# Ledger of designs, part 5: VH-VL binders against p42126

Target 1, 258 residues: p42126
Amino acid sequence: QRVLVEPDAGAGVAVMKFKNPPVNSLSLEFLTELVISLEKLENDKSFRGVILTSDRPGVFSAGLDLTEMCGRSPAHYAGYWKAVQELWLRLYQSNLVLVSAINGACPAGGCLVALTCDYRILADNPRYCIGLNETQLGIIAPFWLKDTLENTIGHRAAERALQLGLLFPPAEALQVGIVDQVVPEEQVQSTALSAIAQWMAIPDHARQLTKAMMRKATASRLVTQRDADVQNFVSFISKDSIQKSLQMYLERLKEEKG

## First folded at step 23 (VH-VL)

Design a2
Fold by ESMFold2, fold request of step 24:
Structure a2 (fold): chain C 258 residues (1-258), chain A 123 residues (1-123), chain B 109 residues (1-109)
Amino acid sequence: as target 1 above (258 residues)
Amino acid sequence: QITLKESGPTLVKPTQTLTLTCTFSGFSLSTTGVGVGWLRQPPGKALEWLALIYWNDDKRYSPSLKSRLTISKDTSKNQVVLKMTNIDPVDTATYYCAHRGYKWGFWPYFDYWGQGTLVTVSS
Amino acid sequence: QSALTQPASVSGSPGQSITISCTGTSSDVGYYDYVSWYQQHPGKAPKLMIFEVKDRPSGISNRFSGSKSGNTASLTISGLQAEDEADYYCSSYIRSTYVFGGGTKLTVL
């Protein structure tokens, strides 16, 4: 079980906890469980909102699972990237209120998940950074993730952050606007409950239609270019130089763990 | 390699509970993302989806029939069971179980089907 | 369940192309790309021919192609052959529900 759902149907809220050891990497299986779990909650009228958070100490999600992107077939890379796109589309266009309770480090693909939410709360711990640091690994954020960051923090801040691969500590994350609140670590969950209640105070139909209207252009750009985006990813990740870089990074991760 | 086979009574009387068993091979229902669905087709009519069970025991039911349906699985026997209560002549149909494969994170299609079993309701 | 609208029948001569339409709404066919097509010969189980609007499972002839425009999905069979004579069903998945069309009988003349 990689996704733990703690329902509070009386409050209309569920807490979806990431439980994919060791660091909630977005493996193909984890992506699958996230989408299926989200769909279950979307189809249960008892729930109007979901809090996304981590069951793993110190990390919200470490991002894309590099083992899915290294030493596999082109068909596997295509399938993996489609699964990443699917999760983003489903979260970004969800009719539920989504609040991220970011109780740990949130780089790269973790930030991808957080940026889909309606509201982001980050624990005030200097080790818990958030951002899209793909360029520091020699890879580029997809255009639809660039769009999402730009919509959140503005063009110039997004332009700088993406080119430099910035990870924002809590104070800087709040200043730049990549998160909406920073609170003491022990208050993250209670703050998320308070925030989601405020969002749910808005009539569902009007809120959902407004969200769809605001997000339509960004979502449609991916939908109309989805196959091309997959082929670009497969072409990029299949390059020998990129595969060698990923292999070296994975070997360093194994050395640090043992 | 993936095969599914439906079994159960071929003739039932109104008001009885219909129990159908899907026995499968070539895949595991403990594999993340995998599911088994039940569908039916009345003679000369269109396909109708009834229920789905996922590897993690999550269940989905046709809204119009959910009060009459129960789906369950026994992973150790490679079986999925559908029960339908209060059978009526309109429930006469060929019943299929079908595999929902895992592909690309979310893949809601039935790629392998059993041959089907005709259930006739009479009286 | 709302049904998807398909023509009751279509026909064509060997070697020609035919297209079967499947019309839904912006809430199903027009919402996600979870659209599929199934072929069913008499007395046989359905077989998945097209998934995700246009993709073919392994082993399905490239004579079968799919597309979608707005709320209408289409199945096109080129180079029509006698064995293509069957019933064809479209399906859409949304909100944990599968909805099927009424089916189209394809006759090869």
Scores: ipSAE 0.496, ipTM 0.803, lowest interface PAE 3.3, mean pLDDT 91
Fold by ESMFold2, fold request of step 24:
Order: structure tokens, then C-alpha cells, then sequence
Structure a2 (fold): chain C 258 residues (1-258), chain A 123 residues (1-123), chain B 109 residues (1-109)
């Protein structure tokens, strides 16, 4: 229910729509549904590509769910972070063609999802920014997400963007290379269909082996350090100062809603 | 306390359809990520996975047996049903249903099992 | 379903440590860390002892430990007790399927 899958087996494509109200935050349940839905499509030979998009107006995904990282046990933090790692590993190493049709705001964990895709299309709306803004919240991006951004936009651009916590509006996102196309919002879905058809025109075996070769080093760095990365996250998020900051931020979000 | 119990015929004739029911308690099959699987174990042989049904009605089947298997659930009765068509003497085994799930995301392990039910296929 | 390779039997005396191997390939045991071990006493259902290569469910003794090197997973039981006498199965999860080893009969002498 949090992931709506619209199959078109004749075209070899499925559309995965994010439907986790209100803002597609990456809750533990949403992460679980994403991985299970992706696995189903990966193991169905009638599908060669998937378009990731949002069913929520104005937002692709707001990122990690802060309620999973605040006021919980260390065991909960460890389990949550493993679930985040699992989604990234599964998307990043998927043999499907993945295209993100970014029809809304895409900060932090939303950008994490988008960066795993082979191709990114962003709607031309100044409210729809994309980037890894963790440092603005006093949080650092994990090394494997830093690697992913660096591989996408280059070292210097990534270095500046991460330190400053930059969110790129559409024109700047295209210029820096964090997205591949910017189109009017009403054209995002049709552009994604055209793009995925172009990628799928490449013979599957050669394309998949090439993707695996290009991504192996980055994926292996997390796989070989997975337990340590979990413990580093648990240690960081458990700090009293971090917990207090998260609690205050969550309280401000509730007050802004009424 | 999570419990599962298998029920169904203990003796089946070749070519018939085997219907097995798993009745469970102590968990909800409405919980995201939770599933119930079916496995079997021929006498003196290894375990073999057959099928899995998720909380959202997604299904997975052993590739070699997929054409013969149907898994379904009855949420109102806390039951999962496995049907296997065209039964043959090689299908003689103890059949188990098992809970799949842990409270943390994607967790593909069977942590609680039923006692098992022996199904014998006559010649 | 393919099978993972386990020794047919192992034995040890009370108080000793023993190790049961489970050998697969780079496309199963060596691919993911979705490796688990199950204990089965005669006439009883299997019981999950180890998941994710080395993790123990709540209530499982720390005498049971797991590891993996390359394409081989291992279950080590330290301080053998009479109650440890059982069949042990390894399992690997890959691409929506479960594969099991042939099982190892542990005899406590």
C-alpha cells in the first residue's frame, strides 16, 4: 500500500509510485515495502526497467524518517540503519534499468534514492530542489552516499555541496549534473518513459555487466564495512545533543501543522 | 507466543490436489514485512522451501514447483493455505509452515515453525 | 532448489568445540549475508539458531556462533552438551528463493 506498482509487462516497464503520506519519508515500513516490491520486479522476467516516482503532490521523498531516529533504543537505530543500507544496496546494484521521475522535492534520503538510478528527470519547479543537505541539520552523510554523489557530479562539486548542505533548484541541478534532464512538470512521466526505452534498447547482458563493473568498488566499500557503518550511526545518533536537536526539530514540525 | 499448526490430510492418492492449512496465533499477517512460508522435508532428507505469502498478498514460489503451487491467506481466520496439484509419491514429506519476519525491515529468515504434518502419497 | 554442501556427520565429546561447514558458491553463500542455521531434534520442528551469518535470536546460547569466509559458512558449537545432539541445516536466501544444505548429524559421545 505504501508503494503503488503500475505494471506494463508488454513494454517491460513498471512504475513504482511512492505513497507514504504525508511526504514519503523513509519509515521502516516504507523501506521494507520498497525492497520487497523491487525484489518482485527483479525476479519477474517480463520487466526490464522501473520508473520511480511519487504519488504525493509536491514531494518525491523528504528523506529519512526522523521518528525512527529519535527516542528509540540502540537496537532500533541499528535495525533502521540496516534497512536504509539494504534499500541503497538493492537499488544501486539492481539489474533493472532505474529511472527517477522526480515530480517533487527531493532532499536528503530522497536524493539517496534518486542517486541510485541510472537516469534522473526533475520537474522544472523552483520548489523542487534536490541534494544532500544533512550538514544543515548537523548530520553527516554516510561515506557510501558521499561516494555516490561524488561519482555523479565529481569530487569538487560534491565536496562543496556536502560541506554547505546544498539543495539544487532545477536549473542548478542540471548544471551541476545531479540530474540528467529538467522538463515541465506535466512532461516528467512521458520523458521518463522515453528515457527508459532508450536505456532498454541496449542489450541487457552488456548493459548489466557494465553497470556492475562501474559500481562494484562503491558497493563493496559498504558491504565490507556494513557492521561498522551501523555501529557508527548508532553511536552518532545516540548522542544526547543529537537526540535533543532531533526532538526539537520534530516538535517544530508538529507546531507548524497545528 | 507465536505458534503455527499445520492441518490437512495425512494420506493422499496420486494425481489429487493436496490442501494444507496453517493456523497461527501470536502475530498479525497484516504487519508490514511479515510473511508465512511453507516448507517440506521428505523422510530422512533435507528441508525444501515451497512458497511464501506476504502481508500484502504478494506471493513467492519455488521455481521448480511454481506450476503446481497456490498459496493464499484468510486473514479473518488467521490461516494460510497451500494447494499442490498433481500429487506424486515423491511428494511424501513432513510439511511445515513457518513465520517469516523480524521487527526490522527486510529479514528473510524463518524464526517460528509449526510442528509439521506428515503427508504420505499412496502408490 | 539446489543444495548447499555440509558434512553428513560430525561428533564430539561433552565440553569440546566442533564446527560444521556449509559450502555454496559466489552466487549464493558468497553473494549475500542471508545465511542462517537451523537445529532439528528428532521428531521436532527446526529451530533458528543463527541468522545473517553470525547473529543469534534472543534465547540462543552464546555457545553457538557463526562465521563466513568466501563461499563457506560455519557454525561453531563450544562446550558441547548432550542436548546439542541434533541435525543442523544451513540455508541461504537469494533472489526470492531459499536453498538448504543437506544437513549434518551432530553426535555427542
Amino acid sequence: as target 1 above (258 residues)
Amino acid sequence: QITLKESGPTLVKPTQTLTLTCTFSGFSLSTTGVGVGWLRQPPGKALEWLALIYWNDDKRYSPSLKSRLTISKDTSKNQVVLKMTNIDPVDTATYYCAHRGYKWGFWPYFDYWGQGTLVTVSS
Amino acid sequence: QSALTQPASVSGSPGQSITISCTGTSSDVGYYDYVSWYQQHPGKAPKLMIFEVKDRPSGISNRFSGSKSGNTASLTISGLQAEDEADYYCSSYIRSTYVFGGGTKLTVL
Scores: ipSAE 0.551, ipTM 0.827, lowest interface PAE 2.8, mean pLDDT 91
Fold by OpenDDE, fold request of step 24:
Structure a2 (fold): chain C 258 residues (1-258), chain A 123 residues (1-123), chain B 109 residues (1-109)
Amino acid sequence: as target 1 above (258 residues)
Amino acid sequence: QITLKESGPTLVKPTQTLTLTCTFSGFSLSTTGVGVGWLRQPPGKALEWLALIYWNDDKRYSPSLKSRLTISKDTSKNQVVLKMTNIDPVDTATYYCAHRGYKWGFWPYFDYWGQGTLVTVSS
Amino acid sequence: QSALTQPASVSGSPGQSITISCTGTSSDVGYYDYVSWYQQHPGKAPKLMIFEVKDRPSGISNRFSGSKSGNTASLTISGLQAEDEADYYCSSYIRSTYVFGGGTKLTVL
């Protein structure tokens, strides 16, 4: 089980804990479990909010599974990217209140997940950085992810962050607005519970419609351009130079872990 | 190759509980993303989805029939069981079990079907 | 959830193209792209022909194509052949629920 769901029906909240060792990479299996778990909660009227967090502190999510994007067929890349799109669409458009309790590093795809949430709490640990560092790997963020970040921290800040591929430590993350609160690590969960309660105090109908209104443009754009986005990704990721870069990065990671 | 086969009684009396078993091969319900669903089709009528069970034992039911349905699995035997309580003549139908495949993540389609078993409800 | 609406029957001559419509609502067909089509010959189990509105499983002829506009999905069969005569069902998946159309009987004249 890669996703642990701890429901509290009385509180109307469930905690989804990422448990995909070693670093909660967004593998196909993990993506699938996330969508299925979320869907179940969405279909249960007992729940109005979900807290996303890592089962093990240290890493929220290291992001996309690079092994899914390196040394595979174009068809595989297309399928994987569709799965990523699906996760984003499901999270981004969820009728549930989503709060990220970020108790670990949150780069790239991890940040993608966090950005889909309505509210983000980051542990005050200098080792826990959040951001989209795709450009450091020679990769560009898709337009829907760019829009998500832009809608979170503003156009100018997003432009700088994306171009430089910045990973923000807690203090800077808070300053730029990519997270909403920075708290001591031991307070992340309790703060998330308090925060989500505030969101759930709002009538669901009004909240959900407002959320939909706010996010409709970005979501609809992806839906309309879903295939084109996949093609762009496949074309880009299949480039020899990109594949080489990814391979090198994977090798470095192995060396660091070994 | 993926195969599924339905088994169970072909004649059931009203108010009884219908128990159907799906025995499958070519895949495992321990595989992430995989599921097995039950569907039915009354004679000359449309398909109707009944229930779905995932590899992780997560279950989904038709909203209209949820109170009457119980789906379970035995991964070691490659079997999925559907129980339907309080059977009525209106439940007369061909019952199918089907493989819910895994293709590039979340993939909610039935790509392989059993041949179906006709269950007649009569006094 | 309410059933999807399909025409009861359609017909065409060999070599022609026909289209079967499947109309839902903004809460199902119009919400997600989890629309599929199944072919069913008499006395046989349904066969998946189209998924994700327009994608074909391996082994399915390219004569079968799917599309969606608004709350209506469509199955188009080009170059009709005698073996295409069957019942066709559309399906939509939404929030852990499957909904099917009433089915369309395709007759090849």
Scores: ipSAE 0.888, ipTM 0.936, lowest interface PAE 0.6, mean pLDDT 95

Design a2
Fold by OpenDDE, look of step 23:
Structure a2 (fold): chain C 258 residues (1-258), chain A 123 residues (1-123), chain B 109 residues (1-109)
Amino acid sequence: as target 1 above (258 residues)
Amino acid sequence: QITLKESGPTLVKPTQTLTLTCTFSGFSLSTTGVGVGWLRQPPGKALEWLALIYWNDDKRYSPSLKSRLTISKDTSKNQVVLKMTNIDPVDTATYYCAHRGYKWGFWPYFDYWGQGTLVTVSS
Amino acid sequence: QSALTQPASVSGSPGQSITISCTGTSSDVGYYDYVSWYQQHPGKAPKLMIFEVKDRPSGISNRFSGSKSGNTASLTISGLQAEDEADYYCSSYIRSTYVFGGGTKLTVL
């Protein structure tokens, strides 16, 4: 299993742990398991909150799986991107309280997952950076991801962060507001439990409706433009220059691991 | 090629437990995202979903029938079993097992079906 | 969960186009695009004809098309043929639950 769910029905909380070695890349299988696991929890009235974290400290999630975007058919790219959209939609619109306990590096797609949560706690480790660094790779963030970041840290900060493709270490992450708390690594889990309890103390109906009001515009826009967004992604990723770049990068990664 | 076949009793008495087995080929319940579901259709009536089991042994049940249903799998035998307790004449129906395919991630559709087995409940 | 609403029957002549509606709520058909259509001939198992509102599985004729507006999904069959005479069921998926319509009997005149 790529997703471990540790339920505490008494507390009304479940901990969802990412276990997709080596770096919790968002492979198609991993995306599928995440959606299925989340859906199960949403359907169970015993749960009101979920903590997202990595089973292995050091890496929260390295982001999208490059192997899903290189050397495949256009249909595969389309399917993969649709799966990414689905995960974002499910997380971003979840009626559950979602808290990210970020106990590792959180770039790109990892940051996407974290940004969907209601609250983010980052371990105070200089090796753990969070942000959207797509532009460093010549990639443009989709509008719904841009909006998510903008809604979190503000327009100007998001504009700068996205254009420069910034990855924030803990101190800067907290300062810019991309995370809500920075704590010692050994306190990340306990802090998440305390935080989620605070959120769950709010009446569900009022909290959920407020969340929906805040997020509806962005979510609805993606839903209405889902196919167009997929097409844009496919068109981009299918470019020969992009495919070559990805291939080279993958080869480099293999060499480093070997 | 994917195939499914239902087997079990075709006549059951009220209050008894109905046990149906789905034997399939062409796919494995060890594959991520794959599931097998049970559905039924009373004569001349609409389809009704009963239960679903995933590759990771996660189970889903119809809310109205959850208390009466148990779904299980034997991956090594390519079999899925459905048990329904406290059977009543109203449960008379053709019962289908179906493949819940895996396509581009989350894909909640039944793309392959068994031929179905008619189960009559009568005293 | 409540069943989806379909017309009991529709009819058309060969070569015509017919549409079958499937009406749900904002909590099912109107919420997700997990709408599918199944064709069922008498004494046979259902066959998946449309998924994701408008997509066709491999091997399904392009005469079958799907759409959705608000809480209503629609199946359109163009160039109606005798073999299209069957029962058609719409389905929606939400929160680990499957719901079906009451079915529509299509008669080819």
Scores: ipSAE 0.707, ipTM 0.880, lowest interface PAE 0.9, mean pLDDT 94
Fold by OpenDDE, fold request of step 24:
Structure a2 (fold): chain C 258 residues (1-258), chain A 123 residues (1-123), chain B 109 residues (1-109)
Amino acid sequence: as target 1 above (258 residues)
Amino acid sequence: QITLKESGPTLVKPTQTLTLTCTFSGFSLSTTGVGVGWLRQPPGKALEWLALIYWNDDKRYSPSLKSRLTISKDTSKNQVVLKMTNIDPVDTATYYCAHRGYKWGFWPYFDYWGQGTLVTVSS
Amino acid sequence: QSALTQPASVSGSPGQSITISCTGTSSDVGYYDYVSWYQQHPGKAPKLMIFEVKDRPSGISNRFSGSKSGNTASLTISGLQAEDEADYYCSSYIRSTYVFGGGTKLTVL
């Protein structure tokens, strides 16, 4: 299993641990398991909150799976991007309280996952950076991801962060507001449990409606423009120059592992 | 080619437990994202979803029938079993098992169906 | 759960186009695009015709098309043929639950 679910029905909380080695890349299988696991918890009245974390400290999620975006058919690219959209939509609109216990590096797609949560706790490790570094790779973040970041850290901060493709170490991440707390690594999980309890103390109905109200604009926009967004992605990723770059990068990664 | 076939009793008495088995081929219930669902259709009536089991043994049940349903799988035998307790004449229906496919991630559709088995509940 | 609302019956002549509506709520049909359509001939199992509102499985005729507006999904069959005479069911998936419409009997005149 790529997702480990540790339920505590008594506490009304479940911990979803990412276990997709080596770096919790968002493969199709992983995306699927995440959605299914989350949906299970959403449908169980015993649970009101979920903590997202990595089974292995060091990497929360490295982001999108490059193998899904290189050397495949346009249909595959479209399908993959739809799956990414789906994960975002499901997380972003979840009726559960979602808290990210970020116990590792959290770039790009990892940051996407974290940003969908209601609250983010980052381990105080200089090696654990969080942010959207797409522009450094010549990639433009989709509007719904841009909005997500903007809604988290504000327009100006998001504008700077996205254009420069910044990855924030813990201190800076806290300062800019992309995470809510920075704590020692050994305290990440316990802090997450405490935090989620605070959120769950709020009546569910009121909380959920408020959350929906706050996030409706961005979510609805993606839903209505889902196909267009997919087309944009496919058009971009299918470019010869991009494919070549991705291929080279993948080859380099293989060499480094070998 | 994906195929599914329902088996079990075609006549059940009220209050008894109905056990149906779905035997399938052409796919594996160990494949990520794949599931097998049970649906039913009373004569001349609409389709109703009953339960779903995923490759990872995750289970889903109809809210209205959850207390009466148990779904399980034997991946090695390519079988899924549905048990329904406290059967009533109102449960008379054609019961179908169906393949929940996997396509580009989360894909909650039944793309292959068994032929169905008519179960009549009568004293 | 509340069933999706379909017309009980629709009819058309060969070569015509007909549309079957499926009305739900903002919590099902209107929430996500997990809308599907199934065709069922008498005494046969349902057959998936449309998924994700508008996509067709392999082997399904392009005469079948789907759309959605608000809380209503629609199945359109163009160039109606005698073989299209069947019951059609819409379905929506939401929150780990499948909901079906009451079915529409399509008669080809």
Scores: ipSAE 0.896, ipTM 0.939, lowest interface PAE 0.6, mean pLDDT 95
Fold by ESMFold2, fold request of step 24:
Structure a2 (fold): chain C 258 residues (1-258), chain A 123 residues (1-123), chain B 109 residues (1-109)
Amino acid sequence: as target 1 above (258 residues)
Amino acid sequence: QITLKESGPTLVKPTQTLTLTCTFSGFSLSTTGVGVGWLRQPPGKALEWLALIYWNDDKRYSPSLKSRLTISKDTSKNQVVLKMTNIDPVDTATYYCAHRGYKWGFWPYFDYWGQGTLVTVSS
Amino acid sequence: QSALTQPASVSGSPGQSITISCTGTSSDVGYYDYVSWYQQHPGKAPKLMIFEVKDRPSGISNRFSGSKSGNTASLTISGLQAEDEADYYCSSYIRSTYVFGGGTKLTVL
């Protein structure tokens, strides 16, 4: 299992732990498990909120799985990107209270997941940076992820962060507003429980409708352009220069981990 | 290559519990994203979805029938079992099991079906 | 509305094109692309013809095509043949639930 779910139906909360060795990369299988697990919790009236966290030491999620984006067919790239879109849409539009308990490094696609949540808590460890650093690999953030970052930290901060591929250590992450709290690592889980309880104190109906109202425009822009966004990704990722860069980076990662 | 076959009683009496077994081959129910669903079709009427079980034992049930249905699996025997309690003549139908495959992450479609088994509930 | 509405029947002559509609709501068919179509011959199991609104499984004739506009999905069969005479069901998936249309009997004249 790549997603461990620890339910507490009496409290109305579940903890969803990422366990996709080695670094919780968003593989097709992991994306599939995340969506199916989230759907089960959304359809179970016992649950009102979910805490997203990692079962892997030192990493929340390292982001998109480059093996899904390199040396494959255009059909594979299209399917992979649809799976990434699906996870984002499901998390972003969820009626559950979502709190990310970021107990490790959170670059790129890890930050994508965290940005969908209602509240983000980052462990106070200088090695645990958060941000969308895709441009440092020659990859551009999709418009819906740019929108999400903009909505979170504002246009100018997002503009600067995306162009430079910034990763924020905890103090800077709090200052720029990409996370809502920074706490000692041993307090991340208890802080997440406290935070989710505050959100759940709001009547479900009003909270859920308000969230939907606030997020509708951003979500609808992707929903209405989903096929076009897939074609844009496939076109971009299929370029020889991009494939070469990905292959070189993937080879470097194998040497560092092998 | 992928095949599914339904088995169980063809005639049941009201109030009994119906137990249907789906025996399959050509795929593994331990593969991420894979599931097996149960559907039914009363004679001359439309298809109705009943339940689904995933590789990880996650389950989904039709809301209108949830209180009467239990789905389970035995991956070592390549079997999925559906139980429906308190059978009534309106439950007379052909019952199908169907494969739901992993393809591009979340893929909620029934691509391979069993031949079906007619279950008649006496009055 | 949690139901999908299909016409009870449609008919066409060999060689013609016909279209079967499947109308849902802005919350299901109009929002998500989890729409599929199944063909069922008398006494046989259903067969998946179209998934994700417009995609064909391997081995399905390109005479079958799907589309969606607003809250209505459509199955089009071109070059109608006698063996296309069957019942056709649309289905939509939303959250944890599959919903089927009432079915459309296609008669080849």
Scores: ipSAE 0.624, ipTM 0.846, lowest interface PAE 2.2, mean pLDDT 91

